# VHH binders against o75319: the designs that were tried, part 100

Target 1, 181 residues: o75319
Amino acid sequence: GNHIPERWKDYLPVGQRMPGTRFIAFKVPLQKSFEKKLAPEECFSPLDLFNKIREQNEELGLIIDLTYTQRYYKPEDLPETVPYLKIFTVGHQVPDDETIFKFKHAVNGFLKENKDNDKLIGVHCTHGLNRTGYLICRYLIDVEGVRPDDAIELFNRCRGHCLERQNYIEDLQNGPIRKNW
Key: E = the ipSAE of ESMFold2; O = the ipSAE of OpenDDE; V2 = 0.75 times the mean of E and O plus 0.25 times the DockQ between their complexes.

## First folded at step 7 (VHH)

Design k15 (framework vhh_4orz_3)
Fold by ESMFold2-Fast, scan of step 7:
Structure k15 (fold): chain B 181 residues (1-181), chain A 120 residues (1-120)
Amino acid sequence: as target 1 above (181 residues)
Amino acid sequence: EVQLVESGGGLVQAGGSLRLFCAASGFTFSSYAMAWLRQAPGKRREWVALITSGGKTDYADSVKDRFTISRDNAKNTVSLQMNSLKPEDTAIYFCAARYYPYLGTKYDYWGQGTQVTVSS
């Protein structure tokens, strides 16, 4: 349906590139059919996403969609030159090891194929916060060896909003490192 | 340079309402999460409500559905509308600011507090 996601308007559309990484986080873009329920300044379509990233002098090379639905926008609404990857991730619960593995594999594959450019990996869930922040931080901790608190701080600062779910934060800080990627 | 100044506290009867205000200066208000915390007599300071830079709100269970936090970025103010007040809400109420709404327990800036007294 055409229902705007709960609390979607409360979040900044797109964050900043996370320095030292290829990650940029944003909330889910909404296709044109949602715009009749939004003020002009609240609109955030797939086109708006690419315009905002271009305004930061950045370029997307991959979009990873973590939502558990396809109702918000279609892959066809994205430029044909930008790969789109769907990883169906249930909200509220900490992502399972299979989801974590899929995310790490996609990121590692992108980085290997994009050594000669500076294109970004765009990651979003509904709000671009909890599932998105968890998986990005999990990657930085497990693969890049970043300290958990540093990964969380970097994500929060660049997204412009903090990870909200205590179970996600607890898992990042005190949970086991997942080595299967 | 940084200042958070609370106002709106006072004495009110149980079941009544009060609205607290916090005027902020000396920092980029719109980039900070704003919170209200309170310290009741004989108790430690506890968090009451928070509003993020993006406008998301969160509340302690004890005040949920009775209190509403809001902000006005044009005026650099955050407010707390307190309805259906109970004697247990009696406390000094503090305005606080933090850049990262949920990271750790530390606030970057604090006000001096305003007294709220709810009589039975």
Scores: ipSAE 0.000, ipTM 0.104, lowest interface PAE 16.4, mean pLDDT 87

Design k16 (framework vhh_4orz_3)
Fold by ESMFold2-Fast, scan of step 7:
Structure k16 (fold): chain B 181 residues (1-181), chain A 120 residues (1-120)
Amino acid sequence: as target 1 above (181 residues)
Amino acid sequence: EVQLVESGGGLVQAGGSLRLFCAASGFTFSSYAMAWLRQAPGKRREWVALITSGGRTNYADSVKDRFTISRDNAKNTVSLQMNSLKPEDTAIYFCAARYYPYLGTKYDYWGQGTQVTVSS
């Protein structure tokens, strides 16, 4: 019944912090019940996520979960000190304006309350690539004024994988700026 | 239209219990953090309890171990179980919703409040 997400093993668990930002991207952690389907070196639990981020000398202050499911792990599997935000986002489609505005509001709220520290906003979908990369880049373009190609290059380099969905790339490069009102 | 409607308030004797309910409509409830805040007579509004979209809870020191916040996403409700009530808990209790569940940030939506009176 519960199977490993398609191509999940093909992606690095955690990217690097995106320099000049508070973002770090990763693939979905899988709770202990998935471990019997994974080799030891393939395991990436919520605990593994926090260990890998500590290994980079970073600290998470917020997790934004963009998956359209709750089957992979539960919020209770995360440390109690780290806020968890669920934004149900359908794969394959460019995220709608409501989703984009929710993401921007969460990021802006975090940054306002964390001016005196350097904690990161962790963002993931299933692979930590398309929905994740789209929303991070959309924020950088619309709110921070970053050039689309620069935002995409920065995300690709730091994630260690390139955005794959052409409709997402096209929207970032040529689509309208979505204002956060 | 967004609505938050509180219920369950009333008069109770010190040491007693009450359960407050908040029914939400007009927004994607499961994506929002839900909170209870209270305003005692002649005092500023203070935060009491928060439950994140993922179900994590946090409490003000004054109510820890006495109050329990919970949510039911299927029914779009948040509840506050209040035990070992003290006269100092007398206040109007407000249900509030916010998208980002961080302490000290403004709430997006507010209920009208429900009165809780604890007699000595």
Scores: ipSAE 0.000, ipTM 0.182, lowest interface PAE 13.6, mean pLDDT 87

Design k17 (framework vhh_4orz_3)
Fold by ESMFold2-Fast, scan of step 7:
Structure k17 (fold): chain B 181 residues (1-181), chain A 120 residues (1-120)
Amino acid sequence: as target 1 above (181 residues)
Amino acid sequence: EVQLVESGGGLVQAGGSLRLFCAASGFTFSSYAMAWLRQAPGKRREWVAWITSGGRTDYADSVKDRFTISRDNAKNTVSLQMNSLKPEDTAIYFCAARYYPYLGTKYDYWGQGTQVTVSS
C-alpha cells in the first residue's frame, strides 16, 4: 500500500557525500502517489533525490536499493542513465555474508568502470541509516582498511544521523573481516 | 617509476610547528588523492589527513584545528602544516597516494617516511 514508512519523516532525505569515498546515503524516495500524505516540504520523490544531489554539485552513477520491497518507487522512476541494483535485505538483522559479498562486488565493479569520472554510489534502505550504514562501513573496514570507529563516525557525520542498532555497531567494531572482500 | 619523497621532519619542542613536504613523480598527481599517515613506535599506522584532487580535505580528530594539508598540482607536491605539536604526535610520517580518496591505510603508493620527534 501507500503507507508512509514508520519514522520516515524523522530522517533527513539525503546526507552529504562521505569524504574519501564515492558513497552518498539517503532515505527511500517515495513515488508521486505518496505525496497526498505529505506536506510539500516533506516530499522526497526520485526527482527530488536527483535535484538534491545536483544542489550538492554531485552526480549519481549507481543506486543500490537495500529495501525488501518495490512499493516505494520503481526503477523506471529513475533516469535511464543511472544503473539500479536491488539487494534484498531484511531489517534488524546484521546482513549475511552473501549480502555483504553482493554489496562489495557491486561497489568494486562500479569503481573499476568509473575511473574517469567522479560519480557517486547512492545507497539506501528505508531510512538510509542502519542497513545502509552497516554495508557502507563494512565495505570501508573490509576492503579499504578503515578502522571501525572511524568508518562509523564518518558515516554518522555525513548522514546527519547516528547508526541506531547496537547489533550492527557491535558487528562492525568487533566482528570478523569478511574475507571474500 | 613512481616515487613519493617526504621532507621537513625533525626534532621540535612541544607547542612548536613543523611543515612536511612530499614530492611526487611517475604518475598523474593531479588525478590522485594524497594523504598523510603516521606510525609511532609499537603502534599501528594511523591516518592523519587527506586531500582530494579537487582540494577537499579531512582530518583525524586528534589533529583537527592543529594540522592543515594542502597541495600544489603545478609542482606535484602535498604538504602538512603541523601547529601546536604535542609529544604524542611523535611518529614516522608517511605520504601516500590513492586514486580514490579514503580513510584507512590501503593506498596505491607510499613514501619512505620522515621522522617527527616532539620533546616535552
Scores: ipSAE 0.000, ipTM 0.178, lowest interface PAE 13.7, mean pLDDT 87

Design k18 (framework vhh_4orz_3)
Fold by ESMFold2-Fast, scan of step 7:
Formats: C-alpha cells, sequence, structure tokens
Structure k18 (fold): chain B 181 residues (1-181), chain A 120 residues (1-120)
C-alpha cells in the first residue's frame, strides 16, 4: 500500500555528512504516488533526496537501502550513475552477523573503488534512524576503531535525531565486536 | 621505511596561534588521506581534522572555523593552522595517514606526536 510510514513525518529528511567518514543518513524517500497524502513541504521523493544532497555540496556514490520492503520507491527512480544495494533488515531486533558483514563488505568495497573521489555512502531504513544508525555505528566501532559513545554521538548529531532503540544502543556500547572474517 | 615527522608544537597563550607541520616519506603521499588527531591528559585520542587525497577537508566540531588543514603534495607535507587557541586544545597532536578517510583512531601510519600547551 501507499500509506505513509508511521512517524515518517516526525524526522528530518536528510542528515549531514558524518565528518571523518563517507556516510550520510536519511529517511526513506517516497515515490510520487505518496505525494497526494503530503503537503508540498513534507514531500521527500528520490529527486528531492538528490537535490538536498547537492544543496550540502555533496554527491552520492552509493545508496544502501535497509528496508524490508520495495513499496516506497523503485531503484529505477534513482539516477543511473548511483549504485543501489538492498540489504533486507527487519526492525526492532539487532541485525544479525550476516547482515552486519554484508553491510561492512559493501562499505569496504565502495571505499576501495572510490579512494580518488569524495562521494558519499547514503544509508536509509524507514526513518533513517535505528537500523541505519546501528549499522553505521557498528561499522565505525568494529572496522574504524571508533569508541562506541563517540560513534553514537556523531551519528545522533549529524542525523539530527537520537537513536531510540535501547537494545541497539546497548549492543553498540557493551556488545562484542563483530570481526571482519 | 615509512616516516611521519611532526614539528611546530609549543606553548602559547589563550587566543594565540600555532602552525603544525608533518613531513611524510616512504609511501605515495598523494594517494593517502592525512589527518591530525590529539590526546589530552587522561582522555582517549580524538580526531581533529582530515584532508583527502583529492583535497577535501573536514573538522571536528570543537575546532571548526578555528583550525585549517592543508597539504602540499610536491613537498609531501600536511599542516594544521590553529587559531584562537583555548586551554581545552592542550594535547599531544599526532599526524596520521590512511588510504581511506575516516573518523576514529585506526590509521595506517602515525607520527611521534607534538605537544601543544595553551595557557590561560
Amino acid sequence: as target 1 above (181 residues)
Amino acid sequence: EVQLVESGGGLVQAGGSLRLFCAASGFTFSSYAMAWLRQAPGKRREWVAYITSGGRTDYADSVKDRFTISRDNAKNTVSLQMNSLKPEDTAIYFCAARYYPYLGTKYDYWGQGTQVTVSS
């Protein structure tokens, strides 16, 4: 269906680039069929996403879509020059090790192939908050050696909203490091 | 052999300026991102600024608009211009190099560190 996701309007469309990283987080873009249920200032289509990124003087090189559905927009709604990767994740529970490793592989591959530019990795779930923030922070902690509280603070500040799920926060702060294989 | 050699640290009064330099050798400097990190007494190392191989820069919020990072690929040097210094900027400052730009403390190559002390 074309129902607006619960609380979707409560979140900023796009955060700021996370300084010292290639990450930018945003909420799920909604294709044109959703616009009849939105005021003009509430619209956030795939086109709106790219316009907002450009307004920040940034450029997307990869989109990682963490939603468990394909109903909100189609990959065909994105510019052909931007790779799209779907990693199906369910909400509420901490992503499993397979999902975490898949995310890490995608990020590492992008960084290796884009060392000569400064293009961003755009990451979103439905709200661009809990699953998105978890996987970005997990990457920073496990791969880049960032202190958990610093990773969480950086994500919260740049996204403009704080991680809400206590089980995700607890895993980031006190859980085991998931070593790259 | 890879080396990063820092200079320019010292004692300065609050509101003053210092310029840190890092001379790099033993790797393809132009292909690496360069960063400055600092460690204050009793605290973990924190990232301050980086500059990519392509010349794009980014800064920690605590130093934004006060510090400027730059590089000279012909001389294999990276520098940090530090203005409007505060006592809270007192730390050992480290030059670091990495193939991929990122936050955190995981870098491929590290300098020896240079002490910066800002008096009240």
Scores: ipSAE 0.005, ipTM 0.326, lowest interface PAE 10.0, mean pLDDT 88

Design k19 (framework vhh_4orz_3)
Fold by ESMFold2-Fast, scan of step 7:
Structure k19 (fold): chain B 181 residues (1-181), chain A 120 residues (1-120)
Amino acid sequence: as target 1 above (181 residues)
Amino acid sequence: EVQLVESGGGLVQAGGSLRLFCAASGFTFSSYAMAWLRQAPGKRREWVALITSGGRTDYADSVKDRFTISRDNAKNTVSLQMNSLKPEDTAIYFCAARWYPYLGTKYDYWGQGTQVTVSS
């Protein structure tokens, strides 16, 4: 339905670009039909997302949507110039190797095609925190060779909220590098 | 006070080797990616090699298989071993540091450079 996701209002709409990366994280935008349940300062539509990124002097080149639903907004609500990729990811559990592989493939493909610009990869789940933070950090650790604690600290600082799920944090710190998937 | 101080530059004959060093102070060296860039007279500065905090290395195509970047976190140094030097490698070589080693990252700190001259 048209109900606001639980605790959605508790989170900053858009984080800052993660310095040294092409990543920016945000919470799920809500299409205009949700606005009757929100104060003006609480609204965060797809249009609001692009306005907030522009205010940071940044530009989106790709959106990766990790939610396990399509009820919050439609790809058609986004500018036609920005590619949209859906990776259905279940909350609460650590993303499986297939999901991790799809994310890595999408990021690597974007970076290869965007060598001559500085456009960002926007990543979101419902709150832009646990699934989003996990997959960004997993990419930085496995592909870019970043130390797990450094990746987590960078994400937390730039998102403005700390990763909340202990199983995600434990997997990032102590789990295996996913090489083949 | 943050400092990056390069050394090891000089004059060498084509086909020879040089090893450049960069001594870092004033920041948590082990957490930074370290890079070498070079600038030849009248040309733009170009990236040569990078080593991440985790030890991953990357090289420009022009120096691949000839140059090797390494770091010693105990001594806060990064080095560049340059083999099979060519006259085209003549440039001022700069040591630079950036907190995270990803696309679009600007360098946080720069050294003053060391001259490398390769004679034909």
Scores: ipSAE 0.000, ipTM 0.141, lowest interface PAE 15.0, mean pLDDT 87

Design k2 (framework vhh_4orz_3)
Fold by ESMFold2-Fast, scan of step 7:
Structure k2 (fold): chain B 181 residues (1-181), chain A 120 residues (1-120)
Amino acid sequence: as target 1 above (181 residues)
Amino acid sequence: EVQLVESGGGLVQAGGSLRLFCAASGFTFSRYAMAWLRQAPGKRREWVALITSGGRTDYADSVKDRFTISRDNAKNTVSLQMNSLKPEDTAIYFCAARYYPYLGTKYDYWGQGTQVTVSS
């Protein structure tokens, strides 16, 4: 449909780059057809996303879309120069091992192909918070060996909003490391 | 001011052991991954070993099972225990710090290096 996601307006459109990483998190962009229901200052289209990233003196090299829908925007709404990857994830549930593996594979592939530049991996779900924060932190913990509390604190600070779902936080802090690639 | 200061290098005969130390100051050591890299005469720097902020370790194939990296966050030190040394291990050994160990190509901070020479 054409309905604005619940609480979407409550979240900052784009966070800051997570220092020491190639990650930046944001909420789902909404294609132009949604703007009929938004005030000008509330608009966050795919174009607005790229403008906001540029305003931070950053450049996107990959977008990973974690939403379980294709209704908010289409890949063709993005610049053709930026790869788009869809990983369908269900909200409220900790992503399964297959989803975690797909995310890790995509990130590692991007980093290997982008050794000579400083382009960012943009990650979003609906709000750019719980599924997004979980998968970024899971990558940092499992692949980069970052301590769970440090990964969570870094994400929260850079996103500008704290992870909200206790099951996601508990899995990050106390769950097993997923070594499957 | 950020500093990484290596020590423990020296001359040793093949089959011997050395322990290198790196003392860190001027940054939040416990949040950084720490690495050892080495450079032999006329060669490029090569990565040897790494330990993440969480304590995970990784090693180059050439040193696996011979070298052990460890850290002491209370003392802001990282060490490299080098056993069964070979002439091919002769190099200047550098301590380096990186916030995330595998992301990107650069280390945030570098030491000046300590010479290790393995004879025969």
Scores: ipSAE 0.000, ipTM 0.195, lowest interface PAE 12.7, mean pLDDT 88

Design k20 (framework vhh_4orz_3; at its last look DockQ between E and O 0.02; V2 from the best seeds 0.00; counts 0 for: pae E 17.0 > 2, placed apart)
Fold by ESMFold2, look of step 8:
Parts: structure tokens; sequence; C-alpha cells
Structure k20 (fold): chain B 181 residues (1-181), chain A 120 residues (1-120)
């Protein structure tokens, strides 16, 4: 099916690189079949994603897809030189320890393999906001030692939208540090 | 001057129901997200429920399917219907507001709180 995700049009397509990190967040790109339901200025395809990243003078080295589906675009639509990783992440609930562990391992592996370049990790869920923001902030807090409020503020500013799901915000601010090893 | 005034708290038997109200004044209510938070004795304040200016709701896992947040933009009120109450729900309940879209992680305005006590 080609239904545009609810509220997808309300969000900026791509954020900005989060300073001091290798992260950039965006909403899910939609393959060409979705475009008949979109005005030209509303389109955001996999090609558009890469063009927007290039416009920022950046380069993606990994895409982490947090959605439960492949209906939005196919990994084959991405350049072969850009690794793609799907981490099925349940919405509405704080991600479980297994999901957090998978995300941390993917990021740490990327940083090791890419220590000699400046490529970015692109992270998205459907809207590039709640699940995406939670996992990025969880990594920054647990692994990089960033204060919770600073991580959230950095994400919100660079994404161009604030985290909306209050249970995620509460867990980041007041929940335990996760030692997922 | 901004005011948030909670009401509707009290003593209720476990398994019972209670409805909290929060009356708001002094700001553009319809453009703000409204939330309920609670603080039990000896515990940190915790988030309970939120309703955005557009009516989307979020709930803490511990209260899902038991509590319902709603708002009335014509009367500048937000309410919390609490069903199937448990002793663990005993707390001071606070109404809070923040601007939507969210521009940070703090609430801009807070009420004074209303006590809810659930007896076994």
Amino acid sequence: as target 1 above (181 residues)
Amino acid sequence: EVQLVESGGGLVQAGGSLRLFCAASGFTFSSYAMAWLRQAPGKRREWVALITSGGRTDYADSVKDRFTISRDNAKNTVSLQMNSLKPEDTAIYFCAAREYPYLGTKYDYWGQGTQVTVSS
C-alpha cells in the first residue's frame, strides 16, 4: 500500500548533523509510488535524502532504519556503498534493553570501522522523532556521558522538532543509565 | 497572570474512580500541551499523562487503559479520569503546561497539586 504515514508531512525531512557526534536524523523517505499522493514540494525520496545530505556538505556511512516495515522504500534503492541496518523498534513504549543494545552495538561498530573518515550515521523511524530521538539520546547519555537534558536539547535543536512522547522524555531524564554489556 | 488550579482530589477505595480537573487562565490554552504528573511520598515526581494542543494523548505505562486525559478548549480545562484505582496511585497530582510544538523538556506552568489517596 501507498498510504502516506499519519502526520508525515508535518515534519522536516532531514535534520542537521548533531555537533560533536556522528548522528543525523530524518523522517522515513518514501519511494516513488507514494508521490502521487504528494505535492512536489512535499516529496522526500531516498534520492532526495542523499541530495539534502550533500547540500549540508555531509556524507552518510550508515542508515539505521527503526521502522517495522519495508513498504516505504527498499534497501536496494540506496547506494550499494551505504550500509543499511534495520532494527525493529516497537513504538509508543520505551525501547527494551535488547533494542537499545542492538543500537549501541551498531553505532560502536560504525565508529570503529569509520575512524578514518567523517561519514554520518543516519537514523530514522517513521517521523524521525520519538524512537529516533530516544535511541540517539540513550546512546549519548549511556556511552558518551552526556547529561540527559543536554542530549535532548541537542537532538531537538538539530532535528528541528521536539521529542513529543512523554514516557521517552521521562525515561531519558530520570531513568537508569543502561549498561547494556 | 498564569494560573493552573487543580481540583477533584480526595480519598477513594481501591478499585474506585476519581476525576481530576485543572482550570487554566492567563495564557493561550489552545496552543499548549497539558499534562498530569504525580508525586508519591518519598518518591520523585513522575509523568502520568499528556494531551497535545491537537488532542493526541500519551500515558505512562502504569496507567494505560485505566486513566484518560481530555481537554476542553472552550472552558480552558484539562481533566484526568482515573478508573480502577490502586493504592500505588496515591500521590499529589499536578497539572502542568508547555508550549506546543515542544521547544524543550521543561513545563512552563505548574499547578499547586491535589491529593489523591487510594485506600486498600
Scores: ipSAE 0.000, ipTM 0.126, lowest interface PAE 17.0, mean pLDDT 86
Fold by OpenDDE, look of step 8:
Structure k20 (fold): chain B 181 residues (1-181), chain A 120 residues (1-120)
Amino acid sequence: as target 1 above (181 residues)
Amino acid sequence: EVQLVESGGGLVQAGGSLRLFCAASGFTFSSYAMAWLRQAPGKRREWVALITSGGRTDYADSVKDRFTISRDNAKNTVSLQMNSLKPEDTAIYFCAAREYPYLGTKYDYWGQGTQVTVSS
């Protein structure tokens, strides 16, 4: 259906680039069919996403969609020049090792292929916060060796919202490192 | 005021060991990756070892398995244990700090360096 996700309106549409990284987080853009249920100022479509990214003088090079549904928008709604990757990620629980690995692999692949540019990896779940924040932080911790608290702080600051799920935070702070290959 | 102060350098015979220390102050040490670099006479400064804020370590091939970098966040120190030293290891060793280990190769802060001399 076309019902607006709970609390979706409460979150900033797009965060800021995380300094020193290629990551930018945003909430899920909604296709045109959702607009009838939103005030004009609340609308956030795939087109709006790209416009907001451009306003930040950035360019998306990859979109990683972590939502567990395909009802929000279609890959066809995106420019052909920006690859789209779906990683079905269950909400509210710490992503499993396979999901983490898929995310890491996708990011590493992108970085390998995009050494000659500064395009961003756009990551989103429903709200672009918990699942998104966890996987980004997990990458920074496991792959880049960033201190967990620093990763979390960086994400929160750039997203404009703080990770909310204690199980995610706890896993990032105290959980084991996951394999990178 | 940010300071990085190296110590522990000196003269040692080939095959010997030294332990270098770097004491940091004036910045949030625990949030920075710390590195050792060295510069021999007439040569370019070269990276030796790195330890991330999260404690991950990396080494230049030339020192791998001989050198060990470690950090103590409670004391704001980073150390470099150097074993099986070779004359080729002779250089001024510098301590350096970088806030984002994933951002380039430049460092935010530098020490003044400590001389290490390995005799044949």
Scores: ipSAE 0.417, ipTM 0.760, lowest interface PAE 1.0, mean pLDDT 94
Fold by ESMFold2-Fast, scan of step 7:
Parts: C-alpha cells; structure tokens; sequence
Structure k20 (fold): chain B 181 residues (1-181), chain A 120 residues (1-120)
C-alpha cells in the first residue's frame, strides 16, 4: 500500500556529506503514488533526492538501499547512471555479520572504482537513521579505525538527527570489530 | 621507493601562522589523496585535513576555518597553511597518502613528521 512510513515526516530528507568520507545519508524517497498523502513541502521523491544532492554541490555514484521492502520506490525511478544496491535488513535488530560484510564489500569496491572522482555513496533505510547510521559507523570503526564515539558524533551531526536505538549504539561502542578485509 | 618529506615546521607564538610543505616521490601523486595528521605528546594521531585527487578538501572541526590544505600535481607537493595557531595545535605533523580518501589513521604512505610548537 501507499501508507507513509511511521515518523517518516519527522526526519530531514537528506543530511550533509560526512567530511573525510564519501558517505551521505537520507530517508527513503517515496514514489509519486505517495504524494496524495503529503503536502508539497513534505514530498521527497527520487527526483527530489537528486535535486537536494545537487543543491549541496554533490553527486551520487551509488545508492545502497537497506529497507526490507520495494514498495517505496523502484530502482527504475533512479537515473541509469547511478548504480543501485539492495541489502535487505530488518529494523530493530543489529545487522548480522553477513549484512555487515556485504556493506563493507560494496563500499570498498565503490571507493577503488571511483578513486579518480569525488562521487558519494548514498545510504538509506526507512528513516536514514538507525540501520543507515549503524552500517556507516560500523564501516568507519572496523575498516578505517575511527573511534566509535567519533564515528557516532560525526554521523549524528551530518545526518541532523541522533542514532536512537540503544542496542545499535551499544554494539558500536562495545561490540567486537568485524574484520573481513 | 616512496618518499614523503615534510618541511616548514617550527616555533610560533599563539595567533601566528605557519605553512607546511610535503614533497612526494615514488608513486603516481596525482591519483592519490593527500592528508595531514598530527600527534601531540602522549596522545593518539588525529586526522587534520585531506585533499582528494580531484581537489576536494575536508577538515577536522578543531582546525576548520583556520587551516587550508592545497596541492600542486605538477610539483608533487601538498601544503598546509595554518592560521590563528593555538597552543593546542602543538604536535608533530605528518604528511600521508592513500589512493582513496578517508578520515582516520589508515594511510598507505607516511612522512617522518615535522614539529610545530605554539607558545602561549
């Protein structure tokens, strides 16, 4: 159905690029069929996403979609020039090691292929906050050696909203490093 | 052999300025991200600034609006202009290189470092 995700309107559509990284986080774009339930200023379609990224003088090179559904928008709604990767994640629970490794592999592959440009990796779940923030921070901690508190602070500041799920925060601060590279 | 050689460090009074230079050789400089990191006595190395192969710059919050990183691909040089220096900026400053940019301390190539001391 065309039901707006719970609390989706409470979050900023797009954060700022995280300095020192290629990451930018946003909430899930909603295709045209959802717009009858939204005021004009609340609309955030795939087109709106790319317009907002351009307004920041940025360019997307990859979108990683962490939602467990395809109902919000279709890959066909995105420009053909921007690769799309789906990693199915369930909300509320910390992503498993396989999911973490898939995310890391995709990021590392993108960075090696795009070393000659400054294109960004766009990451989203439903709200662009908990699953999104967890996986970005987990990458920075495990692969880049960033201190957990510094990674979380950077994500929160750039997203404009703080990570909300205590189990995610606890895993980032005190959980084991998942090294696969 | 890859070499990164820093210069321009020294003693300066609070509020003063210094410009650091790093001369690079032994790798394809223009395809690498270049960074400056620093280490104060008894502390961990921290990232200060980076410049991508495309010329994009990023800064740590502690130095934003005071420091400017730049590169010259024709001369294989990266520079750090440091303005409004504070005693807290006292550290050994390291030049570092990596094929793709990221904040943190995981870089492929490192210089030996140059001392910056800011007096109160």
Amino acid sequence: as target 1 above (181 residues)
Amino acid sequence: EVQLVESGGGLVQAGGSLRLFCAASGFTFSSYAMAWLRQAPGKRREWVALITSGGRTDYADSVKDRFTISRDNAKNTVSLQMNSLKPEDTAIYFCAAREYPYLGTKYDYWGQGTQVTVSS
Scores: ipSAE 0.541, ipTM 0.795, lowest interface PAE 2.2, mean pLDDT 90
ESMFold2 (binder alone), look of step 8: mean pLDDT 88; pTM 0.891

